VHH binders against Uncharacterized protein MJ1408. Designs and how they scored, part 2

Target 1, 350 residues: Uncharacterized protein MJ1408, of Methanocaldococcus jannaschii (q58803)
Amino acid sequence: MSREANPFKKMPTILMPDELMAKALRRGEKVANEMRQKELPWLLKARFVEEHKVRTIASVVADNLQKVIDKTPPVRKLPKFYQEMVEVLVGIDDFKKSMGAFKWASELVRKLGNEYARKIRKARTPQQAGKLRKEFVGRVKSILEQIHPEMAFVAVAREKLKDLPTFKDLPTVVIAGYPNVGKSTLLKKLTGADVEINSYPFTTKGINVGYIGEIQMVDTPGLLDRPLYERNDIELQAILALNYLANLILFIIDASEFCGYTIEEQINLLKEIKDLFKAPIVVAINKIDLVDEERVKEIEEKLKEVGIEEILKISADKDIGLDELKERLKKIAIKEFLKDKDAENKELEC

## First folded at step 6 (VHH; from s28 with L29F)

Design u06
Fold by OpenDDE, look of step 7:
Order: C-alpha cells, then structure tokens, then sequence
Structure u06 (fold): chain B 350 residues (1-350), chain A 125 residues (1-125)
C-alpha cells in the first residue's frame, strides 16, 4: 500500500443499529409503496410487496455493513508504523474482531433476506406474508443488536485512526532535541516554507512534516524533546513506533544552552534516543554563532566520547552550514532507506 | 484462554469416511472464519477448507472438492469436516484454525490467529 495517505481516511461513518434499521425500513417502505401500485390479484400483490420490502431491507443493511469492510484497510497490509499505531490506539485484535462482526452480520442478513423472500413467495395468505416480513425484521434487529458493541468500537476506532499522520514512502529523517534548541527553525530553513502540520492522536502537539528534495523530514516536538522517564506509556509506544518510520535521526544540540538545558542534559537525551532507535544518528551542533570556537570543539569532543560519529556545526538562524547538513542528511537517509527496503523485500519472500 | 480442540481422527481404509470436529472456546466464535489445514509427512502445512463466520461461504482446495464438506455450529461453537471417499494422499495431521472474518476467507497459514493441536488421519490403501 502506498504510504501516500492515511489509509483510514476512507472509513465511512458507522451507523448504530437503530439508525441503520431506520434507514433500511424507510427504504423498504418506499419500495413497498411503489409495488402496491401494481395491478395484481390481492394475494399476489401482497406477496410481491412483502418480498420486495424484505429484499430491500436486507440489501440496505448488508450493503452498509459491507461498505465499512470494503473501505477499511486490512491491518496486516499496512506499513509497520501504522500497524503499530492501530495497536497503540485501539488494539489490533479487538479491531479485527470487530470488523469480523460486520462481516458476519452482513452475510447473515443477506442470507436471511433470501430465505424469507422465498418463504413469502409461497405464502398462502397476505397475513402470512406480512407475518414473515415481521419475523425477518425482528431477526435483523437482533443481529444488529448483537454486534452493537463492535459497531460502537469501530466507530470510536475510526475517530482515532482517521487523524493519523500521512507519511510518504520516502527516506525519512526524524528530528529530535530539547525544546528551543532550534528544531523548528532548522526544519523551516531546510525545507522552506512548505511544512505541513498534522495532528497526532497520542500527543497534544502536532507533527511537522517537510521535504528536502526526495527526503521526508519529521519533527515530533511532543515526543522526542524530553527524557523518556517523563513520558507516559502511550507516548513511549508512539516513540517506539517511530522506529518503523525513521531511516535517520537528526539530533539538535544548542551550543549556547539558551534553550534552558545544559550540554550534559542534552547529551543525556541523545544517549537515550540513541539507545531507543535502530536508525543512525546525525548530530547538529546548532547556534554556533552564539559561542566561541573553543566551546564548539569541547561539545564535539563530548559527543565523540559518547560514540557519535556524524557531527555537523550549524547555525540555523544565520544560515551557516545548512547546505552541508542537507547533503549529509540526504546521503545517509537514502542509503538507510534502501537498506531497509531490501530487508523488507527479503522478509516478504520468505 | 483461546482453545481449539480437534477430534475425530483415526485410521480408515481408502474409500472410507471420517468426520472431524473442532471445539472452539475463549473467543467470540461468531466473528471468526474457521478453516482446516493438514500436514502430511514430509510436506508443508496446506489449506484444506474454510468457512465464513456466518457459514454462508465455503472454500475448498481442489483436491478435496466434492469429497469434503466443512460446516459449523454456532450454538456449539464447533466446526466440522466431513471427509468422504478418502484417499491415501489425504493422510495427514489435520488442524483447525481460526481467523477474524475481516476480508473474506484466508488460505495461508500465517494469516490465522488461532490453531488447534491437530488430529491424525491415516488412510490405508
């Protein structure tokens, strides 16, 4: 499935049992009224009317449920990131179960519609035909009531899943760092003015997505901007889910510490991120215009001590070192992206 | 706890019949498609038959079409496989499996969520 859009956006509104039944009954009655206009003997007319009413009701209910199924993507076919998000937000097993209920009900209602239509055709009296129709409607109501919890679940799930961010199937760089280290500024400078802000269901902060040529830049200000011990379980799971998205981590350090965090604190966060993500890390020492060269060197040495190999010196505000950073990000992200794709393909062949 | 318990396996002569049964518990049976798989000696597990959650749809592998019939009982949470005109090549361990009936019947083992322990069917020449 092309990572080009949130796959859940196409899910229709879920009608609850009463709503769906009302809709079906209205349509059935409309059709019945049309059939009543036909010039037929009394018994034949009665059978004809009731049969078409039953068929219509069955079709409306079954088709509605089937539409939900058709417009809902299979979780197993989704990119891993989205699969993980489904698990985190609603639970995959419960989601699948609930969708199964839709399928069960849809098929059963169709079956019943056909059965009762046949019975009605054989009715000996108009009263019998009417009774059969009532019986059918009762059974449909019962079926819908049975799956009511699952319908409710899917309705809630839809609301959560429809707001998932859209990521493209491109080499992806995830930006990390403390607040006010210059992440947003840097993203804007690198990508230009074309930054999309998307809602994130498990954070109060939006996700920023931009593009540098063929690479995707993702800023998650609510997730990777503080120590992990400050995160709740949902946030932690979301962070872990980013592992399926990130081909490269760009960690930003504020050399000036004007962000309110010491170099040591920032490096500690870097260590946590490094341990959490499988993707390689590039560190950008930002705001070098505000400190002396000796300080920058000191920071660089500290980063090397913690195993960072890719270090760039920049000033997002003053447009220093940004071209080099762009080129480096592209090179590494593309390389990692291709590597990951190859690995995925191998897994599919097994 | 989810359980699928197969029964009905045994030794039968070629041309004979067996009825396998699978009792399901620990999950909402009505919302799951049920299937039978089999594994012959030295072979991989293969699809045999499946039935939709409502029982309205069935599917069979070509080699068993016309001979095997899959059915389910919602009241008893059971799925059955009536096997007629058995052949030596039908010799295998038969497994009951369940999957959420999402986008229809599945035919690959890895797509199924729950599995039974299996029951052995041996068809003698």
Amino acid sequence: as target 1 above (350 residues)
Amino acid sequence: QVQLVESGGGLVQAGGSLRLSCAASGFTFDYYAMAWFRRAPGKEREFVAAISSSGGSTFYTDSVKGRFTISRDHAKNTVSLQMNSLRPEDTAVYYCAAVSDYYGLEYTPHEYDYWGQGTRVTVSA
Scores: ipSAE 0.297, ipTM 0.704, lowest interface PAE 1.2, mean pLDDT 91
Fold by ESMFold2, look of step 7:
Structure u06 (fold): chain B 350 residues (1-350), chain A 125 residues (1-125)
Amino acid sequence: as target 1 above (350 residues)
Amino acid sequence: QVQLVESGGGLVQAGGSLRLSCAASGFTFDYYAMAWFRRAPGKEREFVAAISSSGGSTFYTDSVKGRFTISRDHAKNTVSLQMNSLRPEDTAVYYCAAVSDYYGLEYTPHEYDYWGQGTRVTVSA
């Protein structure tokens, strides 16, 4: 299994215009002090000092801006999940515009650095050389202030994106259902290992990730456990991003209704999730040890009426039906994962 | 309201010249690379030329090198394509396109965010 990092985790801290300029000026003065110690004739030393100061300031500013670009993945090349999260959290168009501003400024500062270095080489007095360096610094400050809004935008974007969850490129099952239907118990039984908790936008509970061999199991407390009418638009878009991860939805029904929700309420949630996701749905009727077989058959018939063909009957607590469920999940998730890989390859051929 | 509006197309005799212009509005022109693409009848859009956001880098498809020159004017928010020594195979609808270029110039149409509606160039034998 490969462990992949969040593509935005390596983004560097974004400096604001005055911070970046201050950094560049400190480094430029350090270089200037080193150059002043050289044994050179008076005018040549003045040219040499100011030229190196200009080149150093230009490099520090331009390289810092370019480093942000180099460490930020192009949105168009990200997996669709991360593309959608960029749209939800910051806006793709504004993000791309802001990164373009960094590139523009970096190239312009380099161009100006070269231009002013050449002018300083032709300076006829130390005073002329110093004046040219001061003009260069003023123009760099102006360029940075022009892109200040974009620098601020990227700083905010970095804070929102750096903590996004990391998902492996594996067949993925997303678990849904009301609270207390047995999702957590089932996940632990199926995976046999401690579930890893990861942050996810718009829920303080995070998401739970576990594995059945090479099958990634994802439980989403606070996201797929309540009706759509209780969610705002941004929360819904974050939920919709799960479409790009889920190869299969496992919906858990509590046959006993001890979870606090009627079968009708649970089926209504199922219908909303069925409409929300493109992936096929497997329904597990859980807690069958607490109800008679006639009740389970009634629930099964209601599920078939709403279009559910994959139904399993289980008790997570009593280890009933779990081997069959596990094998069915693997089969479907792998099939759907391979279909998605074929579709992605066809898109690249265009 | 992003707009890219091409102009300067028309009918020209082989060996002649045309200058295409693209006026940009509704986005921060300075932050985007600009490109020209063309589509001949029965073909897909193909890359012609691109210029970086700063104007410091240009690139041309092989068939137009030495004949076409791309340039940009940051004060007027325009990109131009000077087309010299035109050939009948240059006949196409020419499109202006824009994308942020923070990795480099892009050559594939689907990589570009904003598109003009095109201007028709016909080169008669």
Scores: ipSAE 0.055, ipTM 0.627, lowest interface PAE 7.3, mean pLDDT 86

## First folded at step 7 (VHH; from u06 with S100P)

Design v06
Fold by ESMFold2, look of step 7:
Structure v06 (fold): chain B 350 residues (1-350), chain A 125 residues (1-125)
Amino acid sequence: as target 1 above (350 residues)
Amino acid sequence: QVQLVESGGGLVQAGGSLRLSCAASGFTFDYYAMAWFRRAPGKEREFVAAISSSGGSTFYTDSVKGRFTISRDHAKNTVSLQMNSLRPEDTAVYYCAAVPDYYGLEYTPHEYDYWGQGTRVTVSA
């Protein structure tokens, strides 16, 4: 019902100048051969053949360029997540410039096609008609070479953008924490274990998406499970784009430290994520079955010192505390989602 | 480093004419649609005219149709607005604007990426 596709998925393969010109010339010659079969005096046949060749070449080139424009969504109308991803991955200014180049070239080729077709109709000899068609082809080649950098740019942009994840417009919880704290086990238990894997920039593991009713749960292996000093600036920008998706962050702490990270290391990661994200954070202290109550209380006190207000105590493996966690996540995520929708509506009304 | 520099504004009598010019630099002019907007005292910026990147399509707000002509010169990277039969209601600061031309001509200010500083046109009764 409320499912949205990746807005860039429909972008066609981008042909380079030589490829597009070759395609147009092949189609033009096919039409020319069909026209040569007409019963006409040689001069009239030459005019007819060359005119149709020019019109066909013009339409193949112009329509190909226009199709790229038609199948590429306007960046300014995209949800903010996708706008930020375009900026991070390719650059909005260069993307818009390149679309302008396609439009300019498409219109110019169509204009030249009409112009040269008219001249060919008035050709006095077959040689003149052929010369005019050759001039037209030369002009088209020149136009395509002029926009070659923009064509190459769009080809690269398409490869980067076509595989962006599709997210539903639903209350969204993003899960964070070190590896082996129980994130994947918890996600499967909360959502019923049928998790979709989607690609995401700068991680080969992709993202895991699951649902609790109308709540979208997102686990980001390789993104929110290690210190930020290990990230370059572009990777960090891709992580920051998650701000436009996340209504709530669920941070998982392994109370036992069997994950291989101390409580101090886990809290330091939490602090980094708290500084990066605007969404509220709920912390789940996991594996409480493996430690005593005094240790759990000590961890809870440290979390409160960091400014964490929502703390739950669970064991994903033993199914302890999961019902309460599920209901708390749903309540907070829905509240924040509606709050974001109200703010968005006020922005549009102003 | 994109620049749009308007010129040609001034004081003119009603019924007179002015030609505004906008010199563009720092971007590939041929790929951009160009527009003129104006801001009258106490009002928001209002669309006046736009021209496609090729120059083949133009669009005018109703109050200026038949009186104003937008044109562009690809060799000089210049957009012009010829304003004839000027009225006191045309008094405003006129702004040149640019946006890559791929989804049709735009008439709202937020659709345009680049703006000039404006040139003042005053039409006396």
Scores: ipSAE 0.333, ipTM 0.751, lowest interface PAE 3.6, mean pLDDT 87
Fold by ESMFold2, look of step 11:
Structure v06 (fold): chain B 350 residues (1-350), chain A 125 residues (1-125)
Amino acid sequence: as target 1 above (350 residues)
Amino acid sequence: QVQLVESGGGLVQAGGSLRLSCAASGFTFDYYAMAWFRRAPGKEREFVAAISSSGGSTFYTDSVKGRFTISRDHAKNTVSLQMNSLRPEDTAVYYCAAVPDYYGLEYTPHEYDYWGQGTRVTVSA
């Protein structure tokens, strides 16, 4: 993941057609008033005033539309996590189409401004110069109304995208498991500090981000803590975007079942996550201080049967097994992170 | 329904000329950059030429620069490729492609959203 800020944070406020036109007309009239101070013959003054009004209106409109493009990152060049978030929240195709509409309108308005400015320089009367300027304004209004749907779309997109989380470009471990299995306690024990809360789609609690040296730890309350059948397709797509973030998944099992879910339910959630994510999974059997060793062995055997090879036995509350867990998480996450970087570089070699 | 339809392919002698045309429908043509790609026998699709949505910028692969000219007609929703001084190595199926134009022209096939079925150009020695 990039260490840069949310790539959509710098998007400007999107003006609707009437708002942008009003802004342009105000600036055009200000310039016209300044030009009226020139000591020129009446026809030349009329030409001069109307020409500069047209050029100012054209530049205000065209520059505003171009600024939106300039401050909006190209979707195709974003990290894949952000590309997937654009698809989930707004739709990439409509986003691309709308940006194309902004570029089309900006270039057309600039072209028309130049054309009408040239016509105004050749006007034979002040009335003709004013008529040409009014005609130009009418055409600009028409162009803006034509792209009104795309302007509205980008305004909504900006509101949805500006608060997306920023992640550091570090080896990343995503923590999963049912509520109350000890995820938050474990995260605090491993990182040693209060975690940052960041926005993420489809959860009101956000996500918790903490660090173990160079390892980015992410806890996802409301995302990877309940069965996938409770998700609609859009929510599931947002969950799958975590594939582009996660180098390793740490799944927490509550051996005691005091979390309110049976071992069978917890393993079923694990299997769903295993099927949906490409990252390797480490399972931590937590709360081993509350059950006997026979129970822990039974759980471990069930995990091996479903294909889990990395299993650790811990108690977050009692600080049991945490040093070995930390070492194991670092080793696997760094290995997978470097593996992803090698694959990414190899893809670019062609 | 989106449709790109190429025409104008055929057999031509080396040194000759041919004009390809692509008719676009089912999308807002004015918002899209347009490109021509080609696939020679036994080879992958390669970029030939592209034109910005406004028509103000054009780009060509080196092997066709100076010989081929891309243009577009916003009134008819068409893009054209004038191919002069044709060579046997220009023999290929030529494809028209479209993508929304907002950050500059793209040169790789996977970046284009819409594709035509292609028109065959054969250049004899």
Scores: ipSAE 0.304, ipTM 0.736, lowest interface PAE 3.9, mean pLDDT 87
Fold by OpenDDE, look of step 7:
Structure v06 (fold): chain B 350 residues (1-350), chain A 125 residues (1-125)
Amino acid sequence: as target 1 above (350 residues)
Amino acid sequence: QVQLVESGGGLVQAGGSLRLSCAASGFTFDYYAMAWFRRAPGKEREFVAAISSSGGSTFYTDSVKGRFTISRDHAKNTVSLQMNSLRPEDTAVYYCAAVPDYYGLEYTPHEYDYWGQGTRVTVSA
């Protein structure tokens, strides 16, 4: 499965029972009308018409439901990030159950169509043939009514899942830091003008995705820019889901504090992120052009005290230190990506 | 609460027959594929048979093909395994399992969500 697109984007619109039935009946009637034009004895013609009507109705309903199944990816085959997102947004168990309803109904309707078609072929009177058709239609309606809740669920699920961001299967760097520390500026400078903005179901703010060669850079405004205690449960789950994407965390510190947060506050956020993520962290001290060298050194020492080993000094605005940062990010992200892939492969072999 | 309760196990002579039954409750039975697994002494749990949610499709492990028949009753929320021409090699604890019928019949145990406690089948030589 080409990991290059939201796997749920191909899900078709879910027709509710009344809509689907209406569609099927219309098509059935159309076919019936065509069959009525055939020159056949009265009884044979009646059977022929009703049989084709039943078959058509069955096919339309069954095929429609099957299409939903065919276009919906199996959750187990999804990348872990997307699996987690399904769990968070809709629940995996409920989702699977609901899809099971589609399958059940599709197969059953197909079966019934065949059965009733056979019965109609043996009808002794046109009235009997018509009665059998009506009975069939009634049963189909009942089946669709039974799965109505599941159809509704999948419809809602589709709406939520279709808007998930598309991530590529590439070494991924997730950017973190307080608002206005220069994350967006840095992302633009590193990736150039090709930043894609994607909707994120957990934030009112879009996710920014850019690329540096073969590395994916992800900025998640609103998720990793505040202390954890300020986050709701859904946001926390989303943050945790990022663990499945992140090969490296890039944390940005504003040396000038013009962002409105002290160095201490920023370091505290860093500590929280460090505890939440398994991925290594690179810290970029940004806006060094606005402070003296002594201040930068002080910040660096503080970072070392909290166990940060990879520290770079930059000015995104003035294009200072960006090449070094880029190279360092590439090196670490690729290394971590390969490590993770190896681990996954080992799990699949056991 | 989800429950799968197996019954019908026992001692039978080689060449004999048994019918296992599994009663399901606590979930929407119609939307689930049902399966039988077995675990012989000293062996891992293995797939025996499965039936689709609608009952329109069945699958069997090769060793039981032609001898075992899986069926289900939607009205009673039960799945059954008719076992004919039993062999000593069929001796095992048989488990009923359920999984949402999403992408077809599953053959690996870890893919099933619900399990019964098992019923013991012993086939004597």
Scores: ipSAE 0.463, ipTM 0.785, lowest interface PAE 0.9, mean pLDDT 91
Fold by OpenDDE, look of step 9:
Structure v06 (fold): chain B 350 residues (1-350), chain A 125 residues (1-125)
Amino acid sequence: as target 1 above (350 residues)
Amino acid sequence: QVQLVESGGGLVQAGGSLRLSCAASGFTFDYYAMAWFRRAPGKEREFVAAISSSGGSTFYTDSVKGRFTISRDHAKNTVSLQMNSLRPEDTAVYYCAAVPDYYGLEYTPHEYDYWGQGTRVTVSA
């Protein structure tokens, strides 16, 4: 499956049992009316009409349900990020079960349609043919009623899942840091201001995605910009899900502290993120234009003390050090991306 | 609690027949594909047969085609395996398994969510 789009975006609107039945019956009647125009003996005509009604109704219902199945990819085939999103938003087990209901109903309705069509062809009277049709419709209604809870579930799931962001299967850098440290500015500068804003169910601010050549840059406002103790369970899960996207973490430190957070606070956040993510971390000391060299050195030393090896000095606002940063990000992200892909392939072979 | 309980295993002579049954409880049976797997001594668990949630589709491993028939009863929440023309190589512990039918019929054991404890089938020469 092409990792190039939200895999759930193509899910159709889920019709509830009454709506779907109404649709099917309407189409059935339309077809019946057409068949009534045929010049046939009375019994033959009656059988013909009822058979086509049944077949049409069966087809409409079954095809509708099947369409949902066809347009909803199996969770197991999704990228791990999206799998985790399904778990967080709706639950994978419930989702699978519910989709199973669709399949069951679709196949059963088709089977019944064929069965009743055959019976109708052998009907001895028009009344019998009509009775068989009614019986068929009753059974279809019962089937749809049985799966009604699952239909409702999938409808809700669709609404939640359709708004997931679209990520490309590219080396991905996730940006982290406190608010106002210059993340957005940096993203814009690095990507040439071609930033896409996508809705993200876990934050009101959305997610920002940009590209530096073949590198995907992701900013998640509201998720990686405050300590973990300030996060709810859903947010924590969302943060963890980013592990499946991130080949590299870019952590931004504001050297000036004008963001409202001390260097110590910022480093503490860095430590938390370092512990949460498997991906390597590059730290960019931002806003170096606003502080003296001694201060920058001090910050650098503190970062080294906490085990940060990749440190760059930049000013997003003044376009200082950005080229070096870009090159470094590309190099590391690509390397990590390839490593991760190799690991994934090995797992599939086992 | 989810339960799959197999029955019908035993000792049978080559050329004989057995009917295995699996009773399912604790989950919505109608939405699950059901399968039979078997594990012979010293061998890995292998796929035998599967049936779709509606019962409209069945699949068999090549070695049992024409001899084994899988069926299900929705009213009783059971899946059955009719085994005819049994051979010594059919000797194994047979397991019932269930998976939501969303993925279709699977041949690999790890795709199945629920498993029974198994019933032993021994075919004597």
Scores: ipSAE 0.597, ipTM 0.842, lowest interface PAE 0.7, mean pLDDT 92

## First folded at step 9 (VHH)

Design w05 (from v06 with V99I)
Fold by OpenDDE, look of step 10:
Structure w05 (fold): chain B 350 residues (1-350), chain A 125 residues (1-125)
Amino acid sequence: as target 1 above (350 residues)
Amino acid sequence: QVQLVESGGGLVQAGGSLRLSCAASGFTFDYYAMAWFRRAPGKEREFVAAISSSGGSTFYTDSVKGRFTISRDHAKNTVSLQMNSLRPEDTAVYYCAAIPDYYGLEYTPHEYDYWGQGTRVTVSA
């Protein structure tokens, strides 16, 4: 199933206990009113009305809670990236527990609905039938109150998780480099300017996603554009989570240093990225149109000294070397993607 | 601290009955499905029975269907396994386990988050 969207996007709004109960009671009363129109003996009618009211209330509450469950993907079935995001943003254990509360309540309310419906059918008086309904409602309220903290938790979790970026299950290239080295320009040029901006909780700048054929390009402004010592713990976790997304790192170097960072600084960042990511790295020396060939060669040699094997020379602005870059990215990303998929499959078999 | 403590094991003759109990503490019992597993000598741990968080659903391995009954008490935070018509092949260490009910009832042990230390059941011929 081509996981083409944020798996949490389909989570429904979480109704708090009072809201849910109000909804259920309204619906119950509506149904009761309809049932009151039936021509039945007095006691039978009373039982019938109260039974349907109870069943309706139970159904509304239980179905609502069940819907949350149904529309929330199990964490274990999520791509690793999203699993990590759940952990970072809300905590997996708490999330699971909370969802368990939903399941418990849903099932229990349904069970109680059936039980009380049966009791009501055997009521000897309309008053008894009514009393049983009230008792049922009281119990439902108590159940919802019990899970109130978990409901609140899931509501908050939903808000955090629904805004996660949408990634496709495709070979993915993550772009890294200092600000103003030409990442955004390059991404636009490579993808034909059809770049989607998604919110990412860890950066105010969002995340840029584009496509080159069947490969996914991801730019994460604010995450992979600064040294690690400048990052907080949450950001670091977010960066590490990208390991589950990236099949290839594209690191951009500004040959001209007009970005405000020296070649040495840029290479130092590259080293950090290299250490953080398991994925291979392709380095693109950008803005070669602004420097002489000797300078480019010098940079290339420095990159080789730090163990970079894949080096391309480009000018995003002048459309130089982009076709070659595209082909190289596709080739490597696809290869790594397949490798990673094979590895994942093996882990699942163990 | 999470704790599952099994009790009720012992020696019984074939055809006899035992009731196992598991006392849970340290987690929100109501939100967890509970299960019994068993490990016979020289065999791997196997699923025996499970009960949903609300107690509304139960599952049994085929070999114990009709003989074993799993139940839970929310007030006491306990899960029980009534074992009737015991057979020598039921001899094993029985373990209590817990899993968040969000994932449903599972037969695979690795899906369960919490485990007891086990209680030994021996059925003599």
Scores: ipSAE 0.499, ipTM 0.800, lowest interface PAE 0.9, mean pLDDT 91
Fold by ESMFold2, look of step 9:
Structure w05 (fold): chain B 350 residues (1-350), chain A 125 residues (1-125)
Amino acid sequence: as target 1 above (350 residues)
Amino acid sequence: QVQLVESGGGLVQAGGSLRLSCAASGFTFDYYAMAWFRRAPGKEREFVAAISSSGGSTFYTDSVKGRFTISRDHAKNTVSLQMNSLRPEDTAVYYCAAIPDYYGLEYTPHEYDYWGQGTRVTVSA
C-alpha cells in the first residue's frame, strides 16, 4: 500500500450502541410489516413475522460491525508512515483491540440471531414468539453496551485518521528552519502556483506540498522550526515519522538574522535535525543580499565545522542561486529515492 | 498485567499423546484469536495451530493436521492443544500467543501481541 491514498478514507461512520440498535429496530419493523401482508394462519404468521424480525435485526447489527472491520486496513500492512501516524494519533494496541471487539460482537450477534430464530420457529403461541424476540433484542443491546468503549474509540480514531495527508510516491525534499527564514518564499519560487496545504499532527498551519517536476517538496511550518526540547514524546514521534517520507532535508539559514534567531541558534536547530533524521542535508544560506560576503563566509565555515557538505548561497527574494539549488535538490533527492526503492524491492523478494 | 501461562509439556514416547494448556489473564480473552507456535532447539519459531476468537475457525500447519487439535474455553479463558501420534520431529518448546482477531488468523510470530513463556515437549524415538 502506497502513501498516495489515505487508507482510512473508506471507514464508515461509527454508530454508537443506541444509534445502531435504533437502525436495526426500524429495519426489523419494516420487514415485519411486509411479512404481515402474507396470507397465513394466525400462529404461523406470528412465527414468520417474529423470525424475520429477529433475522433482520441480527443482520443489520452484525453487518454494520463487520463493515467497519472490512473497510479498515490492518495496521501491520500499512506503509510505515501510516503505522507511525496511527500510533501517534490513537495508539496501535487500542486500535487493534477495538477492531477485535467489533468482530467478537458481530459474530456473537449472528450466532444469537440464528439461535433465537430457531426457537421462534418452534413457538407454541404468538406471545411466546414475541417474548423470544424481545429477549433477543435485550441481549443484542447488552452486547453493544459491552463494546461501547471500543465503538467510541473507533469513532474518535476515524475522525483523526480520515484527515491524514497523502503524499505521492516521488523523491521527496522536506524543508526545515526557523520561522521567517524564507521557507515559504523559497517554496513558491521553486515550485510555482500549485502548492497544496495538508493537515499534519501537532501543527495548526498544516504542511505545504509543492512540486519541481517529479520532486515532491514539503514545507513543515510548526514542525521542524523550533528546538526539539520544546516537544513532548508524542510530538517528537510525529516528527520522526517524516523519516519515512524524506529523501533529503533542505535546511534554510537566514544570514541576516532578521528572522529573530542568531546564526548560533539556527545552527543548533540544524544539529538537532541532523541527529534526528537519516536523510542527507543540504543547507541553503538565504538572504545573502542583506549581508556582506565576509558574513556568508563565516556562516559557511561554521556549517562545515558541524559536518555539512552541501551548502548553497541564495536569495529567494532576489532570485539568486535558485537554479543551482533546484538542480542540486533534484540530483540528490532522486539518487536517495532510487536507493530506498532498491532496498524496498530486496525486502519484498523473499 | 497480561499473562499467558502454558502447561502440560513433558517427555513422551513416539506415538504418544500430550495435552497442552494455556491460561490467559489480564486482557479481554474473547476479543483475541489464539495460536500455538513451537521452536525446536537451534531453529526459528514456527506456526503450529490457531483458533479464531469465536472458536469457529481453526488452522493447522501441514505437518500436524489430523494429529493436533486446538480448542478454546471462553468460560475458563484457556486454549488447549491436544497432540496425538507424536513424532520426534514434534520436539520443541511450545508457545501460546494472542492477537486481536479481525482480519483472519496470522501465521507469522512477529504479528502476535502476547506470548507465554513456553512449555517443553520432548518426543523420544
Scores: ipSAE 0.269, ipTM 0.712, lowest interface PAE 4.2, mean pLDDT 86

